# VH-VL binders against Counting factor-associated protein A (cfaA), part 24

Target 1, 212 residues: Counting factor-associated protein A (cfaA), of Dictyostelium discoideum (Social amoeba) (q54z64)
Amino acid sequence: QFISIQKYDFSGNCKNSSDSASSFEASSESAAICMQNDLLSGIVTNEGVCLIFNEVPTTFIISTKGDYIVRSIYDINDNNCQGGIIENKAIEIDECFVECADDYHGSTYLFSTETSLNYPSNTFMEISYNGECDGQWKTSFNYLQYYIVNKCNVAHEIETHTFSVGCNSTSSWVSEYAGEVCTVEPTVTTSYPIVDNCGDLDNSNFIDYCNI
Below, E stands for the ipSAE of ESMFold2; O stands for the ipSAE of ESMFold2 at other seeds; V2 stands for 0.75 times the mean of E and O plus 0.25 times the DockQ between their complexes.

## First folded at step 8 (VH-VL; framework fv_libivirumab)

Design L94y (from B02t with heavy chain Y107S, light chain A96S T99Y L101Y; at its last look DockQ between E and O 0.75; V2 from the best seeds 0.00; counts 0 for: pae E 5.6 > 2)
Fold by ESMFold2, look of step 8:
Structure L94y (fold): chain C 212 residues (1-212), chain A 122 residues (1-122), chain B 112 residues (1-112)
Amino acid sequence: as target 1 above (212 residues)
Amino acid sequence: QVQLVESGGGVVRPGRSLRLSCAASGFTFSNYAINWVRQAPGKGLEWVAIIWYDGSNKYYRDSVKGRFTISRDDSKNTLYLQMNSLRTEDTAVYYCAKGGYSYGYKSYFDYWGLGTTVTVSS
Amino acid sequence: DIVMTQSPLSLSVTPGEPASISCRSSQSLLHRNGYTYLDWYLQKPGHSPQLLIYLGSYRASGVPDRFSGSGSGTEYTLKISRVEAEDVGVYYCMQSLQYPYTFGQGTKLEIK
């Protein structure tokens, strides 16, 4: 069984009651909206796999009854999730929620469970897998991160700007736009080659895949 | 508790070789990428090389590529920099610096050693 | 290579006053994951560098909240809201988006 983490376009307000101060908070008045055409990116992972989520080492596991997911957060230097858990968070399955970084920035998520490996078309994917480094990632899959191509995203910055992701068989790119929406012309576009990096026997292989 | 201690610096003529070592403690060395960063006298910081957790993924700045070799011995928690064909422009204090993530291509340096001085003078 | 251009190269600040240091990059430091790979370091006199800010705006462990990072695209700023005597040293920005990692020239901050 797999855990699917979907990130959606954030349009809510993270500030509840403040005239000039900022705080990290969610409210019911800004309840999340997870419409499929607002999907930006996501993760598909097995239970208990150590991965980097929001720049911190994290594991996810489905509760015994299957009614929520436990997110366990580890120290930023605990790359294998082998130290003590510093925080656990319960996440409702199939319920949209907002996680705020500050008064102006947040993310909207939907967590679900899947009996088979599913991911959308028209994505750039970064995949972790074990075993022989031969590109046959589905047989030994750990987790994958996908980005919907040609979708407008809001950057994790103190000043709001936007970007989109694209790819083809040889490269991926990030196009950056001024302001809060992706305009017609990007201010900058940065390209990267498609990677295929091998780990040793004790480490995962990583491969990029343009799923168009 | 994290500690990085460089050694192996010295004064040498151009064209000679030195091997720098960085002894690490206070963290699981085999999980992290480790870097060499140098600072010429009175100058700014300059990244030199990185070695990933897997020991075989290595990257260098262009000016040292082909002359310097980074390596690690995880059984001894030790990072090495073999510096061949040294030039006067390689004169610097050399720091080892721990990456924050051992599995990424992007790495801030959360802990630094005290540095070891290399002087290349004719 | 991504070129990092820092300004000013030096500044003298009265204790208790704010300070601001700019860093420009030759290309965007924004990654497709939405994070900007721009870090700030302080090298105090006679010491090794220490991390202040990573990923554009996140403070390293033990760094006071009077330090803040901001910026987007190719323009970045380190701000100190109230300079203290222990803030003396050379400040460096660094991009960690792609190899080779590159630093700005440094900004020397002095108390006067």
Scores: ipSAE 0.087, ipTM 0.612, lowest interface PAE 5.6, mean pLDDT 82
Fold by ESMFold2 at other seeds, look of step 8:
Structure L94y (fold): chain C 212 residues (1-212), chain A 122 residues (1-122), chain B 112 residues (1-112)
Amino acid sequence: as target 1 above (212 residues)
Amino acid sequence: QVQLVESGGGVVRPGRSLRLSCAASGFTFSNYAINWVRQAPGKGLEWVAIIWYDGSNKYYRDSVKGRFTISRDDSKNTLYLQMNSLRTEDTAVYYCAKGGYSYGYKSYFDYWGLGTTVTVSS
Amino acid sequence: DIVMTQSPLSLSVTPGEPASISCRSSQSLLHRNGYTYLDWYLQKPGHSPQLLIYLGSYRASGVPDRFSGSGSGTEYTLKISRVEAEDVGVYYCMQSLQYPYTFGQGTKLEIK
């Protein structure tokens, strides 16, 4: 089984929400809403794969009964998740929740499980896969990160501003906008070439893919 | 205790070569990208090169590309910088710097060595 | 290459007073993951550089909360709310968004 982590446009309430981030579960006091049109980005991963989630080394495992996901958090310097787990958190499957950065800012997530690999169209994707470096990532998938193309996002922590992601067959780009909504014209657009990198010490290959 | 110890610096004439080493301890060396950063006397910091944790990807600043080669030996927990065709402008203290993450291929430098001095003069 | 421009290049501060250092980049340092790839380092006299702030505003381990980072797009600021004698040294911003990684020129902070 695969674990799907979807990030949505912020909803809910971070005011006086000291327990929200520690549980990663919705509560009766702070109910969040995950609307399909508000999907911004996501991760699809296998169980037990070490990845960076919210800048911290993390693994996800489905519970024995399949009714929740265990998020294991590692020390910030434990980049392959080999040290001791500093915290385990239970995450309700199919339950929308908020992770707060401060009283007014947070991210809205939905965790689910899938029996097969699934991801939306109209995305820019970064994929980790094992085996031969031949671009056939679906046969040996580890995890992938996807970003919905042309969706407005709010940047993390540094002054409120917005951005969107785009791509084509040769490049991807990030467009930045002044203010809290993505307006007609970006203030800055930065382009990157599509990359395909072979192998590392964990046998993973990495490939960019513009899925439009 | 993360430690990075540079060695191999010295005084050489222009056109000569030096090989710098950085001995690492206190972390799993093979999991991290490692960088070389230099600082000319009385000047600011200048990034020189990176080698990824898998050893297969290497990047250099343009002024050293083709002259310097970064490499690693994970069995010895050691980073190297082979510096050929040295110029007077390569005179600097050379630091090795550990990246904080290997995923995403980008990182801040959370630990630095003490540096080794390279002087290129005639 | 992304050019990083610091101002001021030197700063004298009375102990206990605030200080502010600016860094401007020649292009946005915002990545598609929503993080801004700007880091701040302090090099104390006679020492190697040490990390203060990463990803624009996150404090490194052991860094006092009187240090803070802010900014977006192409303009960034390091603030020290109350300067202490141990803060003397040269402060550098660095972008780690793309190769080659590049530093600002440095800002020397001294006690008056």
Scores: ipSAE 0.118, ipTM 0.646, lowest interface PAE 5.0, mean pLDDT 83
ESMFold2 (binder alone), look of step 8: mean pLDDT 93; pTM 0.958

Design L96w (from B02t with light chain L101W; at its last look DockQ between E and O 0.81; V2 from the best seeds 0.00; counts 0 for: pae E 2.2 > 2)
Fold by ESMFold2 at other seeds, look of step 8:
Structure L96w (fold): chain C 212 residues (1-212), chain A 122 residues (1-122), chain B 112 residues (1-112)
Amino acid sequence: as target 1 above (212 residues)
Amino acid sequence: QVQLVESGGGVVRPGRSLRLSCAASGFTFSNYAINWVRQAPGKGLEWVAIIWYDGSNKYYRDSVKGRFTISRDDSKNTLYLQMNSLRTEDTAVYYCAKGGYSYGYKYYFDYWGLGTTVTVSS
Amino acid sequence: DIVMTQSPLSLSVTPGEPASISCRSSQSLLHRNGYTYLDWYLQKPGHSPQLLIYLGSYRASGVPDRFSGSGSGTEYTLKISRVEAEDVGVYYCMQALQTPWTFGQGTKLEIK
């Protein structure tokens, strides 16, 4: 089974909550709405894989009964998720919830499990795996991160700053915009080549994939 | 208490070799990417090299690529920098620094050693 | 390589007064995940550098709240709301978006 983590445009209300919106108790909050048009990005991962979630090293495990996903948070510099767990959080499967940063800001998530690999159309993807590069990433990955192409995002810590992600067969890019909406003309665009890190002698590989 | 202690610095002639060591304690060394950063006398900071937690990837600044080799021995909690074909512009204090997660292009240096001085002169 | 340019290269400030240091990058440091990969470090006289700010605006543990980071596009700012005598040293910005990691030239803060 795969764990699917989808991030949506912020919805809901963080004010006066007695619990963190990231707890499974916060998953009962009726203000969270996960509409497909609001999807921004996501992760598909195997259980127990060390990855960066919300900028901290994290592992996800499906609970023994399969009714929750357990998120374990590690020290910010624990590159291998082998140190002590700082915090565990239980997340209800298939229930939209908000994780609050402050009274007015947060992120909206949907966690699910899947028996087959699924991800949206029109995405730029970065796929991480260990082992020899075999060119058939769908059968050998640790996790993948995807970003919806040409979707307007709000940058962290800047409410009047927005950006979008784009890609084609040779490159990907991030376009920044002034204000709360992604206008026709970006203020800055930064481009990157599509990367296939094959042939690495240390068995650490990743690839970029533009799924348009 | 996180500690990083560099050693192996000294005075050498151009073209010679030197091996720096960084002894780590107070954290599980094998979980972390580690870096070398240098500072020439009276100058600013300059990143030199990084090695990932499992030794899977090594990256170098262009000016040392092919001359310097970063390595680690997790059984000794020690980071190394083998410096070959030394030049006068390699003269600096060399720091080891504990880095952040390297997958996903995230780094910052939250702990630094005290540094060891390398002087390359005739 | 991403070039980082700091200004001013030095400033002299009376304790209790504010200070502002700017850093400009040759390309945006905004990652597609929505975070800005810009760090600030302080090197006090005779000491190793220490982390002040990461991800553009996040304060490292133990750093007083008089330090704050901000920025957008290619321009970033470290502000000190009330300079204390212990804040003396050289401040560096660093981009953490891509290798090679690169630092600004440094800004020397002195007490008048």
Scores: ipSAE 0.543, ipTM 0.782, lowest interface PAE 1.8, mean pLDDT 82
Fold by ESMFold2, look of step 8:
Structure L96w (fold): chain C 212 residues (1-212), chain A 122 residues (1-122), chain B 112 residues (1-112)
Amino acid sequence: as target 1 above (212 residues)
Amino acid sequence: QVQLVESGGGVVRPGRSLRLSCAASGFTFSNYAINWVRQAPGKGLEWVAIIWYDGSNKYYRDSVKGRFTISRDDSKNTLYLQMNSLRTEDTAVYYCAKGGYSYGYKYYFDYWGLGTTVTVSS
Amino acid sequence: DIVMTQSPLSLSVTPGEPASISCRSSQSLLHRNGYTYLDWYLQKPGHSPQLLIYLGSYRASGVPDRFSGSGSGTEYTLKISRVEAEDVGVYYCMQALQTPWTFGQGTKLEIK
């Protein structure tokens, strides 16, 4: 099985820190809304893979009964998730929830499990993989991070600032906008070449992919 | 209790070599990327190189590529910087610093050593 | 390389008064994941650098809340709401978006 983590436009309520979804604990009622039109980005990962989630090294595993996901949090500089678990959090599967940054701002997530690899079209993707780079990363990947292209995002902890992600066969870019909405005219656009370090022994095993 | 202790600095003539060491303690060395950062006399900070936790990924600033080699020995909890073809502009205090990155997301340098001084002069 | 430019390069402040240090980057430090890859360090006289702020606005452990970071695009600011005698030293911004990671020139803070 794969673990799918989808990030949506913020919804829900952060006014009471005691009622906040920042702990990722199971809830009998959802205050958050996860609608497909609001999807911004996501992660698809295998169980037990070390990745960065919300700025900290993290692993995810599916519970023995398959009814929730355990997030294990590691020391912030533990890039390999081997320095011991700081904290475990239980996450309800298929339940939309909010992680809060302050009383009015946060991120909205949906965690699910899937029996086959699935990710949206029109995405820029960053893929970590094992083994030989033979064009079959889908069977050997550790995790992938995708960003919906041309979707308006709010910059983390800077609510007056927005951005969008784009790509084509040779480049990816981030376009920034003044204010709360992405206008037609960005204030700054920063472009990057598509990175493929397949087969390079001195680099990590990852690639960029524009899935359009 | 994290500690990083640099050694191997000294005074050398241009064109010679030095090997710096950084002894690490208070954390599981093999789990972390480690960096070299330098500071020329009376100047600011300048990142030099990083080695990833598994030793396979190494990155260098352009001015030292081909002359400096970063390496690690996890059995000794020690980071190394082999500095060949030294130039006067390599004169600096060299710090090792704990921190790293993964796929574009970067961790900060949360622990620094005390530094070791390298002077390159004729 | 991303060039980081600090202003002012030297700052003299009366204890208890605020201070503000600017940092400008030659390109945006916003990553597609929504985080801004800008760190601040303090090097006290005779000491190694220490982390103050990471990802633009997050305070490192043990850093007093009188220190705050802000900014967007190519402009970033470190603010000290009430300067204390222990705050003297050289402040550096650093971009952590891409290698080579680069520092500003430093801002020396002194007490009047």
Scores: ipSAE 0.496, ipTM 0.761, lowest interface PAE 2.2, mean pLDDT 82
ESMFold2 (binder alone), look of step 8: mean pLDDT 92; pTM 0.945

## First folded at step 9 (VH-VL; framework fv_libivirumab)

Design Bh35 (from B02t with heavy chain N35H I50V; at its last look DockQ between E and O 0.60; V2 from the best seeds 0.00; counts 0 for: pae O 2.8 > 2)
Fold by ESMFold2 at other seeds, look of step 9:
Structure Bh35 (fold): chain C 212 residues (1-212), chain A 122 residues (1-122), chain B 112 residues (1-112)
Amino acid sequence: as target 1 above (212 residues)
Amino acid sequence: QVQLVESGGGVVRPGRSLRLSCAASGFTFSNYAIHWVRQAPGKGLEWVAVIWYDGSNKYYRDSVKGRFTISRDDSKNTLYLQMNSLRTEDTAVYYCAKGGYSYGYKYYFDYWGLGTTVTVSS
Amino acid sequence: DIVMTQSPLSLSVTPGEPASISCRSSQSLLHRNGYTYLDWYLQKPGHSPQLLIYLGSYRASGVPDRFSGSGSGTEYTLKISRVEAEDVGVYYCMQALQTPLTFGQGTKLEIK
């Protein structure tokens, strides 16, 4: 089984959260809304894979009965998830929720489980894999990250900035905008080549893919 | 607590080889990417190479690629830099620096060694 | 390769007054994951560099809150709200978005 983690446009309210101001929270003060038109990005991962989620080393596993997902959080310096777990959180499957970064900023998530590999169209994808590079990443990947093309995202900075991701068969790019919405012309666009063949990228075990 | 101690520096002629070592303690060495950064006398900082936590990926600046080899021995908590075909431009203090995450997406250096001096002169 | 350009290259500051150091990159350091991969380091005289700011604006452990980082696009700033004698040294910005990792030329901060 796979674990799907979807990130949506922020909804809810983080103001007056007394428990923490500079870390993510498992719940919010208001109901979260996860509509597919608001999907920004996501992760599809196998169980027990150590990955960086919200800046901390994290594993996800599906409960024995399949009724919730356990997020295990490790120390910031435990990049292999081999030290002690500092926090376990039970995550309701198919229930939208907000995690707060501070009083005014957060992220809206939906966790689900899937019996087959699924990811949206119109995405730029980065795939981590652990086999020999033979062009069959779908059978040997660890996790993948995807970004919906041409969706407006809020950057993680102390000043408000927004950006969008785009790609085609040869390139991906990030466009930045002034302000909290992507309604003005981008102030800068940065392009990157697509690494869409299995090759030696200085011993890299990853593939870029524009799924348009 | 966290310590990085470089050794193996010295004075050598151009075209010769040296092997630098960086002994690590106070953290789980096998969980982190480790870098070499150098600083020529009176100059700024220059990144040299990185090896990922599991040794799966190695990256080098162009001027040393093919001449320098970064490696790690996790059983000894030691990072190495094999420097072949040394040039006078390689003269610098060499630091090892610990990365904050093992995957290389966040390359910031939260801990640095004291450095070891390499002088390449004829 | 991403070129990092600092200004000023030298700065003389009266104790207690603010200071500002600029860093410009040849391309944006914003990653599609929403983080900006720009770090600031201080190298005090006779010492190894130490991390001050990572990911554009996050303060490293033990760094006083008078240090702050900001910026967008290709322009980044390190600010010291009130300079103290212990702040003397050379400040470097570094991009951590892609290899080869690259540093600015350094900004030497001195007390008047």
Scores: ipSAE 0.397, ipTM 0.744, lowest interface PAE 2.8, mean pLDDT 83
Fold by ESMFold2, look of step 9:
Structure Bh35 (fold): chain C 212 residues (1-212), chain A 122 residues (1-122), chain B 112 residues (1-112)
Amino acid sequence: as target 1 above (212 residues)
Amino acid sequence: QVQLVESGGGVVRPGRSLRLSCAASGFTFSNYAIHWVRQAPGKGLEWVAVIWYDGSNKYYRDSVKGRFTISRDDSKNTLYLQMNSLRTEDTAVYYCAKGGYSYGYKYYFDYWGLGTTVTVSS
Amino acid sequence: DIVMTQSPLSLSVTPGEPASISCRSSQSLLHRNGYTYLDWYLQKPGHSPQLLIYLGSYRASGVPDRFSGSGSGTEYTLKISRVEAEDVGVYYCMQALQTPLTFGQGTKLEIK
């Protein structure tokens, strides 16, 4: 089975709030947002793969009965999840919840499980896979990260600003905006070539894909 | 609690070799990437190399690639930098630094050693 | 390689007054995951560098709240709201977005 993690527009307030490994703190507004066309990005991963989720080293495992997903949290510098679990959190499947990074930054997520690999169109994708560095990632992938193109995102900084992701067959880009919405002309646009890197330069093979 | 102690610096002539060591304690050394960073006299900081937790992933700045080799011995909690074909521009204080290196580049140098001095002169 | 350029390269500040140090990168340090990979370090005289600010604006453990980081795109600022004698040293910005990791030239802060 695969674990699908979808990130949506944040609709809550993280100041003076606490987020536990319980769905009781999730609001109905968060659930409604997860069911709209407010999807920003997501991850599809195998169980037990070490990920950097919201800048925290993490593994995800589906519970024995399939009722929920267990997020195991590792030391902030433990990029391979080898230093022992610091904390476990239970995440309800198919239920929107909010996770606060600090008083000013939070994200709305929907976790689900799937028996087949699925991901949306109109995305820029970054894919990690094992084995021969030949682009045949689907049978050996570790995880994939996708970003919905032309969607407005809020950056994780103390000052309010926004960004969007775009791509075509040869490049991807990030456009930054000074305000709280992406309707103002971008202040900076940074372009990147489509990447196909072999793991002997890193821990895994990586391939970019503009899925338009 | 976390401690990094470099050793092995000294004065050598150009073209010679030197090996630096960095003794680590206070964390599970085998689980982390470790870096070398140097600072020439009166100059700024310059990243040199990193070795990943599995010992096989190594990255170097271009000016030292092919001459320097980073390595680790997890049974001794020790990082090494083998410096061959030394040049006068390699003269610097060499620090080891604990930090992550991966896709996502976060919290790079939480802890630094005290440094060891390498002088390359005729 | 991403080039990091600091200004000013030296700064004299009266104790209790504010200070600002600027850092410019040759390309944006904002990743498409929404985080900005810009760190600030302080190297006090005769000491190893120490981390002050990471991810553009987050204070490292034990760093006083008079230190703050901000910025976006290719321009970043470290501010000290009230300079104290212990703040003397050289400040470096560093990009952590890609290898080779690169530092600015440093800004020497002195007390008047």
Scores: ipSAE 0.540, ipTM 0.774, lowest interface PAE 1.9, mean pLDDT 82
ESMFold2 (binder alone), look of step 9: mean pLDDT 91; pTM 0.945

